VH-VL binders against NFX1-type zinc finger-containing protein 1 homolog (znfx-1). Designs and how they scored, part 2

Target 1, 210 residues: NFX1-type zinc finger-containing protein 1 homolog (znfx-1), of Caenorhabditis elegans (e9p860r1531to1740)
Amino acid sequence: RQQHRMNLTISDKIVKLSFYDNVTDAENVGLYPDVQGMATNLFFWSHTSMEESPDEVSWLNKHEISMTVALVKHLLKQNYTTNDIVVLATYSAQKNLMYREYANVFGSTPDSNVIPVETVDSFQGKERKIVIVSLVRSHRGGRENTGIGFLAVANRICVALTRAQHGMYIIGNGAYIMNNSELWNKIVNNLRRSNLIEYNLPLKCVAHGN

## First folded at step 15 (VH-VL; from d3 with light chain G34D Y58N)

Design k1
Fold by ESMFold2, fold request of step 17:
Structure k1 (fold): chain C 210 residues (1-210), chain A 119 residues (1-119), chain B 112 residues (1-112)
Amino acid sequence: as target 1 above (210 residues)
Amino acid sequence: EVQLVESGGDLVQPGRSLRLSCAASGFTFSDYDMSWVRQAPGKGLEWVATISYSGKRTYYPDSVKGRFTISRDNAKNSLYLQMNSLRVEDTALYYCARDEGYYYGFDYWGQGTLVTVSS
Amino acid sequence: DVLMTQSPLSLPVTPGEPASISCRSSQSLLHSNDYTYLEWYLQKPGQSPQLLIYKVSNRFSGVPDRFSGSGSGTDFTLKISRVEAEDVGVYYCMQGTHYPYTFGQGTKVEIK
């Protein structure tokens, strides 16, 4: 009925249009600040890069790791703390690789500076001000359609896309997943209509008052 | 620089078995799906089998399903086709092909190895 | 299985003249990912097949711009704007949208 977690953009563009017909927003969520350094509080940062499955039973996407690290670095420069941000991965192999690359890129970052990376299932019932979601699944260089796995399960996607309070940034191959799921077709098309999905992530430079 | 070299083609009697090999070089073999395509003398091309880059998934048309087995050894950069219960209609030149199907197609082919099934 | 039908099956040409080859499929080749996996291959005399055109209209690396592909759904065409002597051989269309993958019968292009 009435939700108390998500800012109005996430509620309007994701929850109300894709998951629930009759949801209203509590007054407190309208008071949330805009995410600093971002042009919008909700965005799907799309790509066309290949997934990998070295054993064909677990899945990862190295390009999405690079995109995630770049966004995390940007948000930390906006004075967000590790308590403000979480990265959600849809596969545990992606989570594990993200931690390894996170350590490589940030060097000897102290434990208090490590932004948590969790799976969608392990983060159920939790929330953060800013959530970055790495979807992982994409094409894999063959003609075969290997599907979208975890991304086909509506209640798990609902969990993944409803964890953010102030802002949510989705990283994935939008064209691929929309063509492999009616739910994702609906979500991606809604985001396209609102200009909330593109291959370039729109940023806002706080040093210039942009 | 991409090279695919087939071997193991021979003259065999119906009902016998034969194993074809394809040696790959000039690319990261374990990144690519691989296929076998055959061509009967004076005839067109027929897809025979595909194996995924890790070897976990294999695909066949009905004409060879249950008789042929595609396999790979990524440590040896080698692709194989085990051909059992051979028939006269399996007589063909067998090509090894790299399958970059999402972006391109069968983008590199070997020279082929001839299998003749005759009494 | 998707039947791929080429016409003509034999195409004698004079060097410098255009050539056109038709390929029709028994069902649509549009994949759910919005791509159409229709490919053209050339097999020159005594050689292995080589990829010319992928996804209907894209030339593979090193393929001259006199080759062009077009079409959609079930009807596809390969054109050679000015045939050269090196273009002789058998041309095959192939669909990779549906299992099993299937080739057309081939079109033999030869000098008159």
Scores: ipSAE 0.014, ipTM 0.529, lowest interface PAE 6.8, mean pLDDT 85
Fold by OpenDDE, fold request of step 17:
Structure k1 (fold): chain C 210 residues (1-210), chain A 119 residues (1-119), chain B 112 residues (1-112)
Amino acid sequence: as target 1 above (210 residues)
Amino acid sequence: EVQLVESGGDLVQPGRSLRLSCAASGFTFSDYDMSWVRQAPGKGLEWVATISYSGKRTYYPDSVKGRFTISRDNAKNSLYLQMNSLRVEDTALYYCARDEGYYYGFDYWGQGTLVTVSS
Amino acid sequence: DVLMTQSPLSLPVTPGEPASISCRSSQSLLHSNDYTYLEWYLQKPGQSPQLLIYKVSNRFSGVPDRFSGSGSGTDFTLKISRVEAEDVGVYYCMQGTHYPYTFGQGTKVEIK
């Protein structure tokens, strides 16, 4: 069995350890270019800002949207386009807010310079050069916890983390989600061991190479 | 540095109303549940109210339910306690506390504001 | 309401000696999320309460290792291995598992 989609870092640090332990990498993925402007082709950009629910069913995280916008703008400065980047939102409310409040950055029009936002479910079977995953859930404070719901579902996690080709950047509360899912615990710890999760996003200057 | 500063304590007669305030600083106020805890003079601690980070959920003990209302203004980094139909037994030092219960507990407390209910 | 019962209510201690405070709840404090929300607070003379122990046995930031918490279900204990002068004050256990949150009566620790 060979995978023909994900760069070697994603395959090694996430997929082979968490989803498919008997998969090998096809030759083409070894030829992928590095993501311009980024220090790594895989990174978990963590935060501790709270989410909120507009309808007590779906969730959104405004801080993550700001982080996503910043990352998207940075990538656009590297001459990536709407055909290169997709944002995967774990919750529909997150996607909706992105489209509603940040229409100059996010949108579904392919002939414009806006970046598409998709829910994890709607992006099944699809792929993109660069994928930004917004996890949204980031509970703090009170003792009552409803858990992270379908964010803990193995299949959804697999879909969310296996769509990227050249680069994947996860935005979320790593400390929180790792304690609410065994699978996320494994993934986050693996990334920690490889120094691929921090509260600051490491960038690379194209002009200087650092 | 996390700071919580209560205000509004006063001497009032039974049946009157009073509104306490708590000014928060040094952290993202809107990310945390907040609580009021009171202490009668020379007595122990009693939980009074809790409000979720978004303000959507509030909790009270029966001793104050229907009389007290906890609220917050995240834009002003402020927590409030509206106390109506005050009773002599409501006399206490009222603390505001940050409720980080999912992880820890009441991890930060204010200095308290004194409410005295007397005829 | 969950009744929290502390013992003793007064605890005179000689500096350097250990201290132990018991806290019992009228019902189990095990939450449906598998955590036990039993906390210990210290109120030093003239000060606001401060968090010492959370979730039964975890020391909060800055709390010396001479403090330890233990227990499960309905029986909990706070121990001070070697009491120091700065440990004087009133100790409260609190359950945060069930609404309403409830405190113990408090245990006054004094230097003998």
Scores: ipSAE 0.036, ipTM 0.637, lowest interface PAE 3.0, mean pLDDT 92
Fold by ESMFold2, fold request of step 17:
Structure k1 (fold): chain C 210 residues (1-210), chain A 119 residues (1-119), chain B 112 residues (1-112)
Amino acid sequence: as target 1 above (210 residues)
Amino acid sequence: EVQLVESGGDLVQPGRSLRLSCAASGFTFSDYDMSWVRQAPGKGLEWVATISYSGKRTYYPDSVKGRFTISRDNAKNSLYLQMNSLRVEDTALYYCARDEGYYYGFDYWGQGTLVTVSS
Amino acid sequence: DVLMTQSPLSLPVTPGEPASISCRSSQSLLHSNDYTYLEWYLQKPGQSPQLLIYKVSNRFSGVPDRFSGSGSGTDFTLKISRVEAEDVGVYYCMQGTHYPYTFGQGTKVEIK
């Protein structure tokens, strides 16, 4: 009935509206600080870049890796550490490719090269202050595909979207997943009504220019 | 402007082969699954084949399985249907269609190319 | 294969009159992703088919709001609230939930 993990925005806009019928928030989650350098504590950073499947058995999305890297770089500049951030990938191929890109992108500092990347299944029961979720699947075409696959299973989606304490940032093709899952249609529409989904990620600036 | 232009329809004898082509323009061809749908004279529509956006997966109904082969060349924005061991009942107008099944269904169709199989 | 049965097969109408076409499937068209892939197509005289309705009730781009779709499971309906002269042709329902994809027999809508 009472949840003790998630920032109020995540609880209100994702959990209470999409997954759980009657949930209240513990007092401690109302005391969480806002994510530094972000305009909001919950956001769906949407795109239209297509998935790849070199072997038609596994799935990856290289554009989502670029988006994830950019967001991780921004958060590291806010002095977040490896204990604060996790990247969740919905496919192992995406996780593996992300690790291959780390050496080329994050440089040599101890904190910048050790941001954990996990699958949703391997992170079940765990939590972090900031969670970045890479959804991977982005497709057009016929019905011979298994739809959004992993992303269609309600319990696995609930796990993926309930790991964050302070802030959660979802990277995916919003149009694709909402048109391929009634659950995701509900989630995306809830986010749209709250202006929490766009193609550009809103960041917070401390100083305003003229 | 989305355009699909079929070609290669002809009059052929039973047992012969024929290759249909569909030239695509006005969209990123390699992003889309593609299908062939046929219509026998005075009859309804019948789905004939689908090929995935990458070309790796193909699907056919039993009526053409083993005789027809759908293929694509994404560098040339072209869809093909190789039709072997043609039968009189394959006589139809053959349409090329863009297949957005998870979004919209068959959203754009060509004008069709006529295949007549007759002795 | 999923059998798609349309009724009526011929539907004479007067312009301005409503029209209703029924489509029944031999199996549920509910996909494992909870969508139902039932589509309606119009083939005007001498033309290629054109998509009208997808996922039971959604109008494709440029389709007038006089067209509406409804139904679930195995029973589906296309309605035209006020038939216009350009609406004549053959209407097909199609299921895309199960391979092989299958069409109904068609309903010819014509001026009486």
Scores: ipSAE 0.007, ipTM 0.583, lowest interface PAE 8.5, mean pLDDT 83
Fold by OpenDDE, look of step 15:
Structure k1 (fold): chain C 210 residues (1-210), chain A 119 residues (1-119), chain B 112 residues (1-112)
Amino acid sequence: as target 1 above (210 residues)
Amino acid sequence: EVQLVESGGDLVQPGRSLRLSCAASGFTFSDYDMSWVRQAPGKGLEWVATISYSGKRTYYPDSVKGRFTISRDNAKNSLYLQMNSLRVEDTALYYCARDEGYYYGFDYWGQGTLVTVSS
Amino acid sequence: DVLMTQSPLSLPVTPGEPASISCRSSQSLLHSNDYTYLEWYLQKPGQSPQLLIYKVSNRFSGVPDRFSGSGSGTDFTLKISRVEAEDVGVYYCMQGTHYPYTFGQGTKVEIK
């Protein structure tokens, strides 16, 4: 009943609240370093950009891809590497498009120099120092929802949000998702109370320490 | 600045057809559901039709179902209302409105175009 | 169809005094997504309707603090804490929870 993976913030703000309330933190997680260049080791970077569905089965969010790319660039400037960072996409269409965009932005050799992009399911049982989660689902327009599909499955959400060690950054429409799932409602509201969800990503200047 | 400009209103006899248009600007038209709302002279508001952002879904009240067709051309930033078998009771000022109902409501309205159905 | 009933239909008000408009729906407006899609619109004389309140109690952008919405289920209220001349017009409640969307009859607010 002791977790050895996630930093204390993730454990406290997400895991213990929503998934494992009887879990304690191992000593090693308390020794984790702060994520360089980031104000916090956990943050929900929210947006309101609309989702797209190429086939009415899978979903993608181009704005989230842009956000992800920006965040990855920032982290790379902090000397993190492909061994340190993974991007988790909740949908295959998002993964595929993100993978292509990654190649476009970071080079034509995704196998060696590009930060890995994986689906949540494919990353089961795995972990990484920094995890970026792209939630994808985001509705705009009329009063009827398109649903949140994958995001409504508690087990998959648990997997997605429990892979990070030193830092986790969730990219998604928090306002939308919190109203389509009790679990997400709890998570998002808790993050709001802790000022860990915003439309702007808080960064930390390493040179100044702010 | 969000702008919606309706056109196509006219005086027609019962049983005739008319097509209204709404030109949208100032926002990504293809991202938003759109609606028509009408107002008979001196009367209240009545919802007429809604179309989803992709055009895949349309909604009508029984009062116009089977007679009116809402459509859109996202490439032209245009919303349409094809009105067939017009009745005297269809006489109204027809507004196009952006439907952000999930977050807000009909948050932007045009100035309306007048449709008069009279013998 | 959901019947929306407003009261009163006419509301003469002295400037500076409060106003209250009731809107009742024939069935609950609570949506399965936990939102209640009750909106208030104002149509000023000679103008198009404009959104005032969304989801029962939220003021739309630019709407003064003197406007407030409240209610739940089937009973809703729009309040103006102190009516100003610019508040003259017809107020409509609208439910967007159920198709077809339906409006109240409208309440005409006038200055005495």
Scores: ipSAE 0.197, ipTM 0.715, lowest interface PAE 1.6, mean pLDDT 93

Design k1
Fold by ESMFold2, look of step 15:
Structure k1 (fold): chain C 210 residues (1-210), chain A 119 residues (1-119), chain B 112 residues (1-112)
Amino acid sequence: as target 1 above (210 residues)
Amino acid sequence: EVQLVESGGDLVQPGRSLRLSCAASGFTFSDYDMSWVRQAPGKGLEWVATISYSGKRTYYPDSVKGRFTISRDNAKNSLYLQMNSLRVEDTALYYCARDEGYYYGFDYWGQGTLVTVSS
Amino acid sequence: DVLMTQSPLSLPVTPGEPASISCRSSQSLLHSNDYTYLEWYLQKPGQSPQLLIYKVSNRFSGVPDRFSGSGSGTDFTLKISRVEAEDVGVYYCMQGTHYPYTFGQGTKVEIK
């Protein structure tokens, strides 16, 4: 099998190690530029902030919204357009809250109204240069383990992690999800071995080449 | 500064009811599970009830299950314990505690409110 | 219910001496999320309990480094490397892995 979408790092570290055997990369994906302003084209930006579930059927993570907004602001400063970036949320309640936060932070500019925030399901079959994935699920403020819900469904994870062309940035509680899924344990350990997961997002200053 | 202030402790006869309150301030109350822990005079600590941050899940030991009801009003930053069919054995200082048990434990405690059940 | 058994129940000490308190649970405290929710609390005379150690061995904020926790499974220990006068009070272990949450009986540490 030959894939024509994903940067080599994403294909190597996510797809080939976790989902598919016998995947090769088409020549065009080897020519993709590095994501400007980022130290790497694939990264898991981890945190330990808790989830929220006011009704126990919808899930939110307000801290992940703040992390997402900060990364979107950074990428827009790197001369990316709103057509280059998508934010994927694993829960529709997270998507809806993200839209409200964009309006509050970016105001009524055309860019704030055009930046797509979609669920994983609604983005199936689509792609973007840069994909930011908000995983949502984490611990609560008690000892109760509430599971990882959507994140336990392998085919949906595969969709979520295969939408990006140039770069993919995953925002989630890495420690929590790896301890609640064999698949995520494998993914997070692969990323850790490659230094692609940490609590601090590594950036690169384009003006200084750092 | 996190503060938990209990109230509603009183002297009551066996079989009667009493409602305790805990006023919370200095943190986002609706983000945290909350617990009641009691201590009979001269005795050790006993966990009495826990309520999840949303109020939808509650937990009790058998000693109070069916008689006590924990509840919360997140709009008022308040935690409650409704105690029915009180027994002499329920005589204790009742503490309100914030439950940060994923990382820490009962990390903040109030000063307690005394319930005395005596004929 | 998980029974938590502390030993000793009374521990007279001379300031500067080490102290050790054992806590044993009737079943494993390893949670399905791979954490062990074994906590130690200190109740000084006339005060509310305060969190000392969480997840077996981690000191809570402001707790002096003379306190250390250890153990796994069903056997746990709190150690004070050199007891100070301010350390007097009743020490409780507590398990938060299984409902109902249960405390040990307490260990009264006092100056002999």
Scores: ipSAE 0.012, ipTM 0.554, lowest interface PAE 7.7, mean pLDDT 85
Fold by OpenDDE, fold request of step 17:
Structure k1 (fold): chain C 210 residues (1-210), chain A 119 residues (1-119), chain B 112 residues (1-112)
Amino acid sequence: as target 1 above (210 residues)
Amino acid sequence: EVQLVESGGDLVQPGRSLRLSCAASGFTFSDYDMSWVRQAPGKGLEWVATISYSGKRTYYPDSVKGRFTISRDNAKNSLYLQMNSLRVEDTALYYCARDEGYYYGFDYWGQGTLVTVSS
Amino acid sequence: DVLMTQSPLSLPVTPGEPASISCRSSQSLLHSNDYTYLEWYLQKPGQSPQLLIYKVSNRFSGVPDRFSGSGSGTDFTLKISRVEAEDVGVYYCMQGTHYPYTFGQGTKVEIK
């Protein structure tokens, strides 16, 4: 079994350890360029902001949307376009809010400055150079825990984390999700060991190399 | 840094009402559950009330249920405790505390405001 | 209501020696989510309470490793391997599994 899609960091830190332990990397993925403006080609940008749900079926996280907007704008400054970047929302409510409240940033129109947002399920079989994954689910406060729902489904997690080619950036509450899924626990811990998860997103200045 | 500052404590007679306030800063107030915990002079700690981050859920022990009301104004980063029908046994230092029970516990506390109920 | 019983209520200790405080609950503190919400708080003289231990055995940020928590179900223990002068105060266990939340009576730790 050989994969022809994901950069070596994604393959090694997430895919081989969590999804496909027998997969090998094709030659082309080793030739991928670094994502401009980013310190790494894989990173978990963590936060602790609360989620919201109108019906306890679909969920949204406004703070994650703001983080996503910031990241998208940063990437656009590096001359990436709508053909290069996609945002994967784990919930439709998140996608809908992005399109509704940030129409100048997100949209499906062929525009180099507007970035498409898709649900994880709708992006099955597809790929993009840069994928931003918004996990949405985040809990604070009391002792109630309803789980992370969609995020606990292994197949959907696999889809969400295997669509990126050159770079993947996960936005979510890493501390929370790692305690609500064995799979996420493994993934987050792997990323922690490699310093690929923080509350601050490490950027790279192309002009200075740091 | 996280700061919680209580106010409103006073000396009142039994049967009267009093409203306590807690001003929060240094964190996203609207993301956190908040609680009141009291301590009678020379005594231990007693949980008084908890309110969810959105203000939609409130919890009380029987000792204050029906008399006390916890509320919050997230726009003002403020927590409140309306105390009605005060009793002598309500005399205590009232602490405002951030409630991170899912992860930790009451991880930040104010300095407290003193409520004295005496005839 | 869950009754939390601490022992001893007074604990004089010599600096450098270990200390142990027991906390018992009238019913199991294991939550349906598989966590046990037993916390330990320290109230130093003239100060507000501060979180020491959460979920039975986890030290909160900044808490020295000489503090340790253990236990399960209804029996819990806080240990100080080597008591220091700064450890003086009243220690409270608290259960956050069941409403209403309840505290132990407190254990006053003093230096001999």
Scores: ipSAE 0.037, ipTM 0.645, lowest interface PAE 3.0, mean pLDDT 92

